# VH-VL binders against Cysteine desulfuration protein SufE (sufE): the designs that were tried, part 4

Target 1, 144 residues: Cysteine desulfuration protein SufE (sufE), of Wigglesworthia glossinidia brevipalpis (q8d2j8)
Amino acid sequence: MNKFIKKINFIKNFSSCENWEEKYLYIIELGNKLSPFPEKFRKNSNLIPGCQNDSWIYLIYENTKKIKFYGDSNSLIVKGLIAIIFILHEDLKLSEILTFDVKPYFNKLSLTNYLTPSRVQGLSSISKFIKKSARCLLIKEKIL

## First folded at step 5 (VH-VL; framework fv_cilgavimab)

Design t13 (from g2 with heavy chain D107T)
Fold by ESMFold2-Fast, scan of step 5:
Structure t13 (fold): chain C 144 residues (1-144), chain A 122 residues (1-122), chain B 112 residues (1-112)
Amino acid sequence: as target 1 above (144 residues)
Amino acid sequence: EVQLVESGGGLVKPGGSLRLSCAASGFTFSYAWMSWVRQAPGKGLEWVGRIKSKVDGGTTDYAAPVKGRFTISRDDSKNTLYLQMNSLKTEDTAVYYCTTGYDFWSTYFDYWGQGTLVTVSS
Amino acid sequence: DIVMTQSPDSLAVSLGERATINCKSSQSVLYSENNKNYLAWYQQKPGQPPKLLMYWASTRESGVPDRFSGSGSGAEFTLTISSLQAEDVAIYYCQQYYSTPTFGGGTKVEIK
């Protein structure tokens, strides 16, 4: 079974949830499908700033030079939000990640409508941090 | 239907302790953020504090007047919310309400218990 | 922290007439990124817990009569009861949830 679903299927499934309880259960489910976060990457350089709960992201190339997205959080909901951000970026090249705008998808999902300002800021922080991680990987691989 | 039932209120002397309970039913308690709100006799509403769901880190927040004296906890296996009140003062005299929002991210209060009276008097 | 101020403290309105309650926050509770006002209204009758009337400043809670309406944005909000009924006699509270929750002091609505 693939850890990530296609973003079009994700949008369809999320929109099919009847109420916010179902949506939050689905978000938790998506987080549980993330690859286990390697402990060697659980360090302050990979800690997302501005998250109320400790949260980490790390990007690396796998066997075929495909980008592998690693994420974790002490909050199962934040872990699920990280998984959503990964789903939205899974089909992109490193250079494309740097310019990708998640706002159209947040609007389509009404994802920010019921969140507190700090949670909306958290989503922004996750998006900015994935761009930082992509830039670091791009420089490390010398693909400029 | 959602139901919240508080218990544990009573008369206590200044400096004393008391533990309130709130039994929840009719919703997925383990995913809900829960709050305590109090109301002194003849006065307005005052938020006491909240506890987030365990899936959202289980962290607590408190209003300044109670910080360091009150502790909020939850037992998801029993669908029960608790408020441990220590070093009670006469100004803590109030009806204490257990409350939750139906939308798990909001802190407006869709549902309220009937309240339990705490009287702090010598 | 955000201070909520309601006015008037009390008002008397004749049956069938309009009641208007004001609520001011010490800072804006409008979040620009989602264009939402983090403001709710509650009704409390004697001996009863508060009941949610309105959230997001103007969204009426299910089962609340349409004579109740909320308006305003940013730091100034109004709850209007277009045609006061006997059952509307109560104390009304505004509450912000932009940060940790705070309530207004309440407005008592009585029949004139």
Scores: ipSAE 0.162, ipTM 0.737, lowest interface PAE 5.3, mean pLDDT 86

Design t14 (from g2 with heavy chain Y108H)
Fold by ESMFold2-Fast, scan of step 5:
Structure t14 (fold): chain C 144 residues (1-144), chain A 122 residues (1-122), chain B 112 residues (1-112)
Amino acid sequence: as target 1 above (144 residues)
Amino acid sequence: EVQLVESGGGLVKPGGSLRLSCAASGFTFSYAWMSWVRQAPGKGLEWVGRIKSKVDGGTTDYAAPVKGRFTISRDDSKNTLYLQMNSLKTEDTAVYYCTTGYDFWSDHFDYWGQGTLVTVSS
Amino acid sequence: DIVMTQSPDSLAVSLGERATINCKSSQSVLYSENNKNYLAWYQQKPGQPPKLLMYWASTRESGVPDRFSGSGSGAEFTLTISSLQAEDVAIYYCQQYYSTPTFGGGTKVEIK
């Protein structure tokens, strides 16, 4: 979802952060680079359940049939986690998103090592909701 | 490098009020979850409460014995954590420690201040 | 609240001998989604604040000697000091951070 960041560059950059402070700042930075969330889609149907702070995801096709990922949160850290999940899905087709497993990446990057259970649950909720959003888009486009 | 310095402890009568401060340095305070942990003389450790970073909602949580009497707040511009203690009881007599969450977003504690003694006695 | 129970209350061990401290939680502190035990151990010497020794039940904090090891999973945990040294005389606390933090009652380790 960030215009200039690719999955491989994200993984390199995140892994090169020496300490928690650098990783935390980088996560927040990634969230800040998300495209503005369209207000017409800021509704309960796009609200992620299980997140302590109100958070939204919406997916749509671009002109080239590329998936455009929109996300937002009242929490800067949750917004950053949404951005990370988008980066991990950026080159996938809608059908591939439905079966994609983020857990190996969370393990390789140690994303869950320092998180509370509620934050790990939040990551799980974001991951599940992006799949739900993909299913909704497939149904809308009559592809599924 | 990381330093936490508590202040504001002292002698107070039952039913009184006291405010503790914790001055933080050596890390980005505004991103850190901060907790208060107390220890009564000769007794064990007891978690008092925490405040999350503003980027994580800035919410507070408290242990049952202090809920409704104590309030935790923070001033990120001054790198300072506060504990406002009201309706103090003799059971609140303890050394109060300021602590950071591990990597600043967890509730296991990698940095501690030296503590400040609060004595509630008539 | 998750209740943490430590045993024994006090332990006297000769220099160079093994010390074992037990910690039980009233419910599991193992989170299935990340397979982590939300359990920490602290060392407290007289007149000093507690010092983090161990987290995730068995991960040693940086700078902590390798004679300290943590084991266990779910609701039963152990801190072991393989060869007690004079500087290890202290009170040791377990703490869960699966939910709102709670500490064990502490175990005082003394030299015999």
Scores: ipSAE 0.147, ipTM 0.720, lowest interface PAE 5.2, mean pLDDT 86

Design t2 (from g2 with heavy chain S106G D107S)
Fold by ESMFold2-Fast, scan of step 5:
Structure t2 (fold): chain C 144 residues (1-144), chain A 122 residues (1-122), chain B 112 residues (1-112)
Amino acid sequence: as target 1 above (144 residues)
Amino acid sequence: EVQLVESGGGLVKPGGSLRLSCAASGFTFSYAWMSWVRQAPGKGLEWVGRIKSKVDGGTTDYAAPVKGRFTISRDDSKNTLYLQMNSLKTEDTAVYYCTTGYDFWGSYFDYWGQGTLVTVSS
Amino acid sequence: DIVMTQSPDSLAVSLGERATINCKSSQSVLYSENNKNYLAWYQQKPGQPPKLLMYWASTRESGVPDRFSGSGSGAEFTLTISSLQAEDVAIYYCQQYYSTPTFGGGTKVEIK
């Protein structure tokens, strides 16, 4: 992310939005703070299946073995939802990402209450894809 | 306060064309999904179509009776929604409402304009 | 698409009495992942646009009197006016937003 947003600060800020319009604007703002998506990773293998708008996720280790999350979407709202999912995973180790369940957080934030069934399914697709990306990175680390 | 003002309705012959406008104020129009809903005289409500915000891809969806004949567009710089109606049929006679909700889908309609009457008659 | 059916077509009740309007969907509009019913209710008075009364089946829109209540889940829903007032004479519509929006045929509420 271009600017660091901690999970607890996100939860506080999101909960303090008075109405859905404020939450919507905040979601867009979060997407805008994502690190620029490298064009070399904008390929079919990193495209999230099942999203109505083309969306991409790519995970890579930094020099300290810290995971860096890259995400982008042709929809600014979907980009923001990707950013939220990244925030929820920001302090997890690779192995923890594989078992992490985002649903309790979506319920706590009432995030899915404001989304169509299609958009809730999109969140599920993003969550599954980040686990797929983590698994690929973990396998690469073990065989390399 | 939220205000939606439709204009452009009138009498048109079958096969003709008409363009409706909806001027929006009092909310962040550029982030709203906008819909058109119509009501034939003495009949119920019928959803016509919608246009998503640019941040959600800016795509359009239409009800089957109007698909291929009607086009929805928006001008965010003018806070204005449009409905271009082509190949009009007598069955298109209705009051046309501009509607919005503040959710991702415009799925339930918080705000409605006063409507503009379109009469398709020879 | 999802077909919405309302009953009765018209209803006459005395002032101060309960009015009950039913709405049925051709398939469930309850989404299991968030446990929400994608169902809204509208009030329309002659010469006016519809006004939102209820969303998520039972959540009152701000400013709507508490005599209006929504209930039901899945495919069967009810709008209740606990004590009908003269200003409540109108046509009431249910609407699903689980998929492409569709409206019920409307229920006309009149004073007996």
Scores: ipSAE 0.064, ipTM 0.687, lowest interface PAE 6.3, mean pLDDT 86

Design t25 (from g2 with heavy chain D56E)
Fold by ESMFold2-Fast, scan of step 5:
Structure t25 (fold): chain C 144 residues (1-144), chain A 122 residues (1-122), chain B 112 residues (1-112)
Amino acid sequence: as target 1 above (144 residues)
Amino acid sequence: EVQLVESGGGLVKPGGSLRLSCAASGFTFSYAWMSWVRQAPGKGLEWVGRIKSKVEGGTTDYAAPVKGRFTISRDDSKNTLYLQMNSLKTEDTAVYYCTTGYDFWSDYFDYWGQGTLVTVSS
Amino acid sequence: DIVMTQSPDSLAVSLGERATINCKSSQSVLYSENNKNYLAWYQQKPGQPPKLLMYWASTRESGVPDRFSGSGSGAEFTLTISSLQAEDVAIYYCQQYYSTPTFGGGTKVEIK
């Protein structure tokens, strides 16, 4: 399936991890559940700028009009962070993705507390890139 | 409890090579970022380099004075960190410490080994 | 590289008196997105490895006595020992981890 966990269940599970080692392992586990990234979409246009590790995101409609999120990274932790951001955007319409603010969730989950500045910037870049991807998908739909 | 035990230090001539090892226990080594920090006799602390966990791509970063001469590697099956030192110079003489940040991706070091002395002299 | 400068190089303080060590970074180590200072303090006694005292500028490591406190933000930081004990005789180092780690030159604390 396109969805591997609901947002509310993710927040509960993550908050129930008792220490940062458990949180790290959970983030990695979430990344491992992402759908395989299709090689035909591994293009510079889908490469997230500003990430230390090469990372890709691609959004597409399936024939059910359901948005499918594809993501990958050379870093398994970044791949897990991409998965978290996908979970936060699951079940949102394209128009809702454009205005969605992830920062309250990052604060609630204390995700940024232990990350280096470059990793926090990476989270910001991923969040901005999803909005770019959604905007591109909307433009394609209007032109077609 | 977390333990780090360095070995492999000794006397080596300029231009020589030496390999240091660090045996880790008491934490999930495979997910930890590991660093080497050195201290020349009577001098301050100097970060040498780090290796990220395999899940972070296993990439390495080095301080400018050692880049191109030193290589950091890890063997997660043995919970062991390595520092391969090539083209050694007299200014590389120092106690070499194996370090890790317990929270796994911070570069502040809450655990240190006892260190191993490397002496580079003729 | 971010350069860390400590002052003084050496400090003699009477037992029970306050010791103050300063640390300056060549660039701010405060990250605006999470409002954290990427600054740590270490204590090193002769023949021993360094021991972490403080991280995030002002958070005490577990087991570190209350007499140790860290303060400051951005590029200027202070480690204070409110009432020096004999066991506190050591060299103290600050360290930034905003970028690749760099250490200050150290401050030797001695009993007067």
Scores: ipSAE 0.066, ipTM 0.692, lowest interface PAE 6.8, mean pLDDT 86

Design t28 (from g2 with light chain S99T T100F)
Fold by ESMFold2-Fast, scan of step 5:
Structure t28 (fold): chain C 144 residues (1-144), chain A 122 residues (1-122), chain B 112 residues (1-112)
Amino acid sequence: as target 1 above (144 residues)
Amino acid sequence: EVQLVESGGGLVKPGGSLRLSCAASGFTFSYAWMSWVRQAPGKGLEWVGRIKSKVDGGTTDYAAPVKGRFTISRDDSKNTLYLQMNSLKTEDTAVYYCTTGYDFWSDYFDYWGQGTLVTVSS
Amino acid sequence: DIVMTQSPDSLAVSLGERATINCKSSQSVLYSENNKNYLAWYQQKPGQPPKLLMYWASTRESGVPDRFSGSGSGAEFTLTISSLQAEDVAIYYCQQYYTFPTFGGGTKVEIK
């Protein structure tokens, strides 16, 4: 019903998937719901380092009160994982994104239980990159 | 019921080429990471390489002994995995197994085919 | 590469007795972020492909009898058959999947 409930709704739906195939389908579905990534943002400064597949994240204000999250990847699974991370962050202010810890959610969802060390590291890279993007946007906003 | 059926094995001279196929059924092949594992007669198991699902980028990884000589590919429309073997050596003589598991992001192997024998000899 | 070493190479055990197989990795296969050991065990009978017995070091695969158990963490692991039965005669392999997969050399289990 609101931004907070959306996160809870995701957790409920993901936990309701009975097997790895259903979870895989759901992750892909979430990625497909992301807004189209604008080509003008597809540059090296927005490329996530350490990802096996080229992946991009860019944050911008849609208006003074609302952050728009853009993400894309050459891997539909990584794109879905980016979407999950966005869902976990979408109800937060920029300053809150900087200190937000995704690990409790990954543990609750047993998401990392299905991933290789390389893929878990990829999730860590995505999480760090969203914080970097938020920091850049926060600096621009404050114009210090 | 998950089934993996390998084919294409046979006798090949050193330096020759051979292509193995693995027909998969009973699971969503397009989402699965697929691997080849081989076993020389009377010896232990050796991982050959893997291919990730197309939705996970479709990238391939190979064990050092076969890198540059073997190529793994897949045809999701036919639920078929391939192993193209070039520049074959006598040390490549082995039963080749097609493998997958339900854990699509881990390399432990829940399901194995019956294997297909490749003999590299003159 | 992570090297997997099994001991003993062969083991003769009487029916009903305990069989213990050891597996050592050259590096830890415990991942600190999820606290999981990336280790599996397989059983291979003559003329058959390997069969998965155990994954995540101690999680028994569906249909595997409860006399099979896995233990250990980090770089040292064991597979235990609490009461050996005739159908357990086989070669057993450990495998790490922390990096690119590598297998142990195998342990042949025979009846005395």
Scores: ipSAE 0.122, ipTM 0.717, lowest interface PAE 5.8, mean pLDDT 86

Design t29 (from g2 with light chain S99E T100W)
Fold by ESMFold2-Fast, scan of step 5:
Structure t29 (fold): chain C 144 residues (1-144), chain A 122 residues (1-122), chain B 112 residues (1-112)
Amino acid sequence: as target 1 above (144 residues)
Amino acid sequence: EVQLVESGGGLVKPGGSLRLSCAASGFTFSYAWMSWVRQAPGKGLEWVGRIKSKVDGGTTDYAAPVKGRFTISRDDSKNTLYLQMNSLKTEDTAVYYCTTGYDFWSDYFDYWGQGTLVTVSS
Amino acid sequence: DIVMTQSPDSLAVSLGERATINCKSSQSVLYSENNKNYLAWYQQKPGQPPKLLMYWASTRESGVPDRFSGSGSGAEFTLTISSLQAEDVAIYYCQQYYEWPTFGGGTKVEIK
């Protein structure tokens, strides 16, 4: 994500949306700000399990201390939710990503207030998959 | 102001086909999940199926009694929802309502059309 | 499939008195992750489409009078009309949206 928005500013902006329609549009807008997903990473090992629409996440070092987050989805809403998860994790070190709890932020944002159980589960699946991607990056770091 | 207007109902013989339309206005139709709910004369409400917004994948879900016979589709350029009904049975006789929720991701229904009557009879 | 059962089938209440409608789901519609009950209530008058009264078990839809209240959690829910008025004569339906939507059989409320 080249157009970084701080976690605190994202929370403020999302909370300032007056109705769910504005929040929905903002989620789509955030997805559109993600860096293009490289085709070489579009494979089953990077596919988020259980999604009705194919969705992918891949993490790689942009430099020795900065992690680059790649995400994509055939659903614009899922793509936006991936972007939100990335915003919540963007300033974290690899070790911090592995233990980070998104639940307080979901509650603060009322992100799950109007969602079906399957959609709330989708957010959980994205959160778990970013941890899986971080573990893969950590293993590669230990080998090299 | 939100409006949903159903059309296309009528009398049809068992085994026949019918296509219902729902013209929507007053909200961002392209972002809304849309459902069909029916009500047989003097009976309760029964969910028929839904279609998700195109931005959320445009997938459809159907209640068991209609699965394989009914198809839900949408035309976002015309703000119109459709229900294609094939292999109609007498138990499909009902008023069919077009519905959408205030919240785009929930299946409770804030907005309802006036309904259109489908009668399946020999 | 979640089965919704309403009781009673019909209820006669005098003007100004309390009406109580019960709704039971065959399994819990409370989602532990967000602590919300996926339960709505509707009012339907003859010749009219249903009108949303309540969602998330106890949240009143905009424009619905405060004499209507929802309570309950998990698998047992109640809609209460604290002081019945003439315009409240209708059939009331509960609906779950935890899974694919299903409705209760309805409760007819009429004046004694």
Scores: ipSAE 0.112, ipTM 0.712, lowest interface PAE 5.6, mean pLDDT 85

Design t30 (from g2 with light chain S32D E33D)
Fold by ESMFold2-Fast, scan of step 5:
Structure t30 (fold): chain C 144 residues (1-144), chain A 122 residues (1-122), chain B 112 residues (1-112)
Amino acid sequence: as target 1 above (144 residues)
Amino acid sequence: EVQLVESGGGLVKPGGSLRLSCAASGFTFSYAWMSWVRQAPGKGLEWVGRIKSKVDGGTTDYAAPVKGRFTISRDDSKNTLYLQMNSLKTEDTAVYYCTTGYDFWSDYFDYWGQGTLVTVSS
Amino acid sequence: DIVMTQSPDSLAVSLGERATINCKSSQSVLYDDNNKNYLAWYQQKPGQPPKLLMYWASTRESGVPDRFSGSGSGAEFTLTISSLQAEDVAIYYCQQYYSTPTFGGGTKVEIK
């Protein structure tokens, strides 16, 4: 089964890529490691607004109350960007996700330097949507 | 060594059709955004349109003067870019360049082919 | 569309002297979220395709000599050739890629 790497190892591996092709291949590789997206969750309510290609995110608690992150996109690179955002959030509690800022990591990785304005907005939309999903999950659990 | 080689240009009458090809080598074509840029004789550069890589959705965009008449496509198995030109007008007369946005997320152009001349005249 | 205006249309400069080309966009091409200017410069010699010189307004393309520099931000940009050489005789174009790509009209650089 697909597993994410830890945030520290991701940053190290990404920074060690020597050229643009290696970085893009690595982003695609990360997307391929996402768990398969369940078709029952492929609904408009889970569709991320502001993305050029149809993209979905869904968060649930496992039986042990551990968060499971599901994501998919019709674009392999957007799917990889979703995987990166999940890696940045996977060690956080739901309450921590609500206030977490991904911008310092995007700056450290120069991730937005190669993106069009529309794609930078897409990353912002993905980040906001994960917070929305976390808030919905907290409400369902009678938390907040 | 990156190479882009255009072909298919020639003389065509107004209202006619023509298909241009661009053979790419020396880079991973399937990951690159590809554009067509044209230049009328003695004039400046004009962007025609682009096609994104399949990994970035494979979508196409066109400049207003050619929208609805021109179609850009790619065959990644052959490392080839195409421009299908329909309903040609005299103002479409230009050298057509195949270009790549090598960083694959930008519409600035790292590499250019030699160009192929299209003349639309009766 | 964003309209790109270059000045002057033509420029005659003596060998070893500085050449300055200006480019103005009808709208800002600076994107606040990444603090990047979506502006490139190209050189075109007779019978040849354009060659990328500069991107992100001031980042020199690999292999381009140090005498070429780009500056400016927002809507006003400059390409400078600090000491003109014979091989620099060409037409220079600016291009924005903030939205649908558009090019300036070109500036012809000639030796006096």
Scores: ipSAE 0.113, ipTM 0.707, lowest interface PAE 5.6, mean pLDDT 86

Design t31 (from g2 with heavy chain S35N)
Fold by ESMFold2-Fast, scan of step 5:
Structure t31 (fold): chain C 144 residues (1-144), chain A 122 residues (1-122), chain B 112 residues (1-112)
Amino acid sequence: as target 1 above (144 residues)
Amino acid sequence: EVQLVESGGGLVKPGGSLRLSCAASGFTFSYAWMNWVRQAPGKGLEWVGRIKSKVDGGTTDYAAPVKGRFTISRDDSKNTLYLQMNSLKTEDTAVYYCTTGYDFWSDYFDYWGQGTLVTVSS
Amino acid sequence: DIVMTQSPDSLAVSLGERATINCKSSQSVLYSENNKNYLAWYQQKPGQPPKLLMYWASTRESGVPDRFSGSGSGAEFTLTISSLQAEDVAIYYCQQYYSTPTFGGGTKVEIK
């Protein structure tokens, strides 16, 4: 489906998973809820660098005040991690996305506690790229 | 309970080939990263390589001594891990263990099979 | 590759005495972002596969007796057996999982 779970419900549900197998399945489930990625946006300018599998993010206004988040990946886990990052950002204004720090949430959810350093860097790359996408959208809309 | 059972070991001549199998049960195999670790007779442990879950892209990584000669694959429908060993050398003589970790994302190994012996000798 | 060096190669300890095994990594295996040491310890008895004893340097695997403890951080680590029992005769290996997994050369623990 095209509906995101609210951040508070996501944190509760993720914390309620008993083991990492359940967390893994939940991450995949979240990725499946992402809006379909429009093929016209599947180009190199929207490709996330540093990801083992090809992954894309694109942000656009759905109306003058609401941001629509598009994301996809050839890896279902990376797609789910993109969905988690979107959930953490969905209640923010464009300007707030530019300064938002995901690290406290990654630590609270223990997303980085069991990951290798390279996978933690993957999360960092996704987070960095959403800020790049937000900056591009801000410039496009304000002609700065 | 988690079980890993290796098979396919035996005697081969240098330059020969062998395929090892590891039958897994007791966990959701399709989401686990799987590893091969070997141990030469009377020697220490050496990581051989791994294969990520298909949902993580199914990519493989190999230790330098085996890269280009060994291929790791998996069949999730059969809960089976494979190690295809080509161009075998006497230094490949070892007990080969199939291993997995509980959290699927780290490379410390909480489950090991009993191992299967590969002897490469002329 | 991160190179793991264990010392001593062999250790003979009387029943009930302390056994101390050292492990050094060629570079730090402490990850600053999560403050975790990517280090594990294994026990291997003759004719058996290795058994996980310790992970994250000091977290004891379920079912492992509390006489086993891990300590250290960064590049220098220690496995301690506070009171050696007969069943503890084995070869012990450290392993880093900060990057591509590598093992120490092993330390053989024997009874005097």
Scores: ipSAE 0.196, ipTM 0.732, lowest interface PAE 4.9, mean pLDDT 86

Design t32 (from g2 with heavy chain R50E)
Fold by ESMFold2-Fast, scan of step 5:
Structure t32 (fold): chain C 144 residues (1-144), chain A 122 residues (1-122), chain B 112 residues (1-112)
Amino acid sequence: as target 1 above (144 residues)
Amino acid sequence: EVQLVESGGGLVKPGGSLRLSCAASGFTFSYAWMSWVRQAPGKGLEWVGEIKSKVDGGTTDYAAPVKGRFTISRDDSKNTLYLQMNSLKTEDTAVYYCTTGYDFWSDYFDYWGQGTLVTVSS
Amino acid sequence: DIVMTQSPDSLAVSLGERATINCKSSQSVLYSENNKNYLAWYQQKPGQPPKLLMYWASTRESGVPDRFSGSGSGAEFTLTISSLQAEDVAIYYCQQYYSTPTFGGGTKVEIK
């Protein structure tokens, strides 16, 4: 099954993990719930720059109001972090994604609490790239 | 209970080679970043190198004094960490500790083994 | 590499009195994006491996008594033992993990 959990339930579940090993496993589990990444979109224009492991994000409309989030990575952890960022954006309109600030959620989740500086920067790169993907989608759908 | 048990230490001549092993239990080894830290007799702690979990890319990093001579590897099916030491020098004489970074988010060392002594002497 | 310098090299403190250990890094280990100091403290007793005492400069590891506290930010850090007990006789090391891990030279704490 390929279903994002609600943002509120994700925050509750993540905060309920007793230790970082449980959080680590939960992050991997969330990545496994992502829709399979279509090979036709696995190209450089959708590659997240600055990630040590190749990672991709692509957004598309399934209908006039529903956005489909595609993400993948050669790292199971990065794939899970992509899934978390998708969950945080799941209820937003495309225009809202462009101005959405993930920092309050990173603080609430203590997500950057144990990360190295390079890891925090990687998380920032994923967040920045989802905005780029949203902009690309807006241009393609002539919504601008 | 987390346990780390080092083995393979001993007396070796300068220029020789030695392979250390660290048997891990009590945690999900395959998700942990693992490090080697050494301590020369009567001296302080010195980080030797690390290996990240395979799910996090499996990359290795080394301290300058050992780079090119030492290789860190892991066998997740056996929950075992290795340190291959080549071209050993007298200044490599130390107790070698196996340590965990527990998971990919930790670069501080929350668990340590008892250590294994490596003596490089003629 | 970031160089870690501890002072004093050794410290003799009476039972029940305060022990203060200082640690300086050659550059800041505070990361502005998450406002965290990448600094840990370890305790090593004779014949034993080091034991993690403190991380993120001031967060006590589980099971560490509250008489141990860490403070400081950026490049200057302090480990304080508010009321020294016999079992606290050990060598204490600071360690940065902002970049390639490096340790301080250690501070030996012993009873006066």
Scores: ipSAE 0.112, ipTM 0.685, lowest interface PAE 5.1, mean pLDDT 85

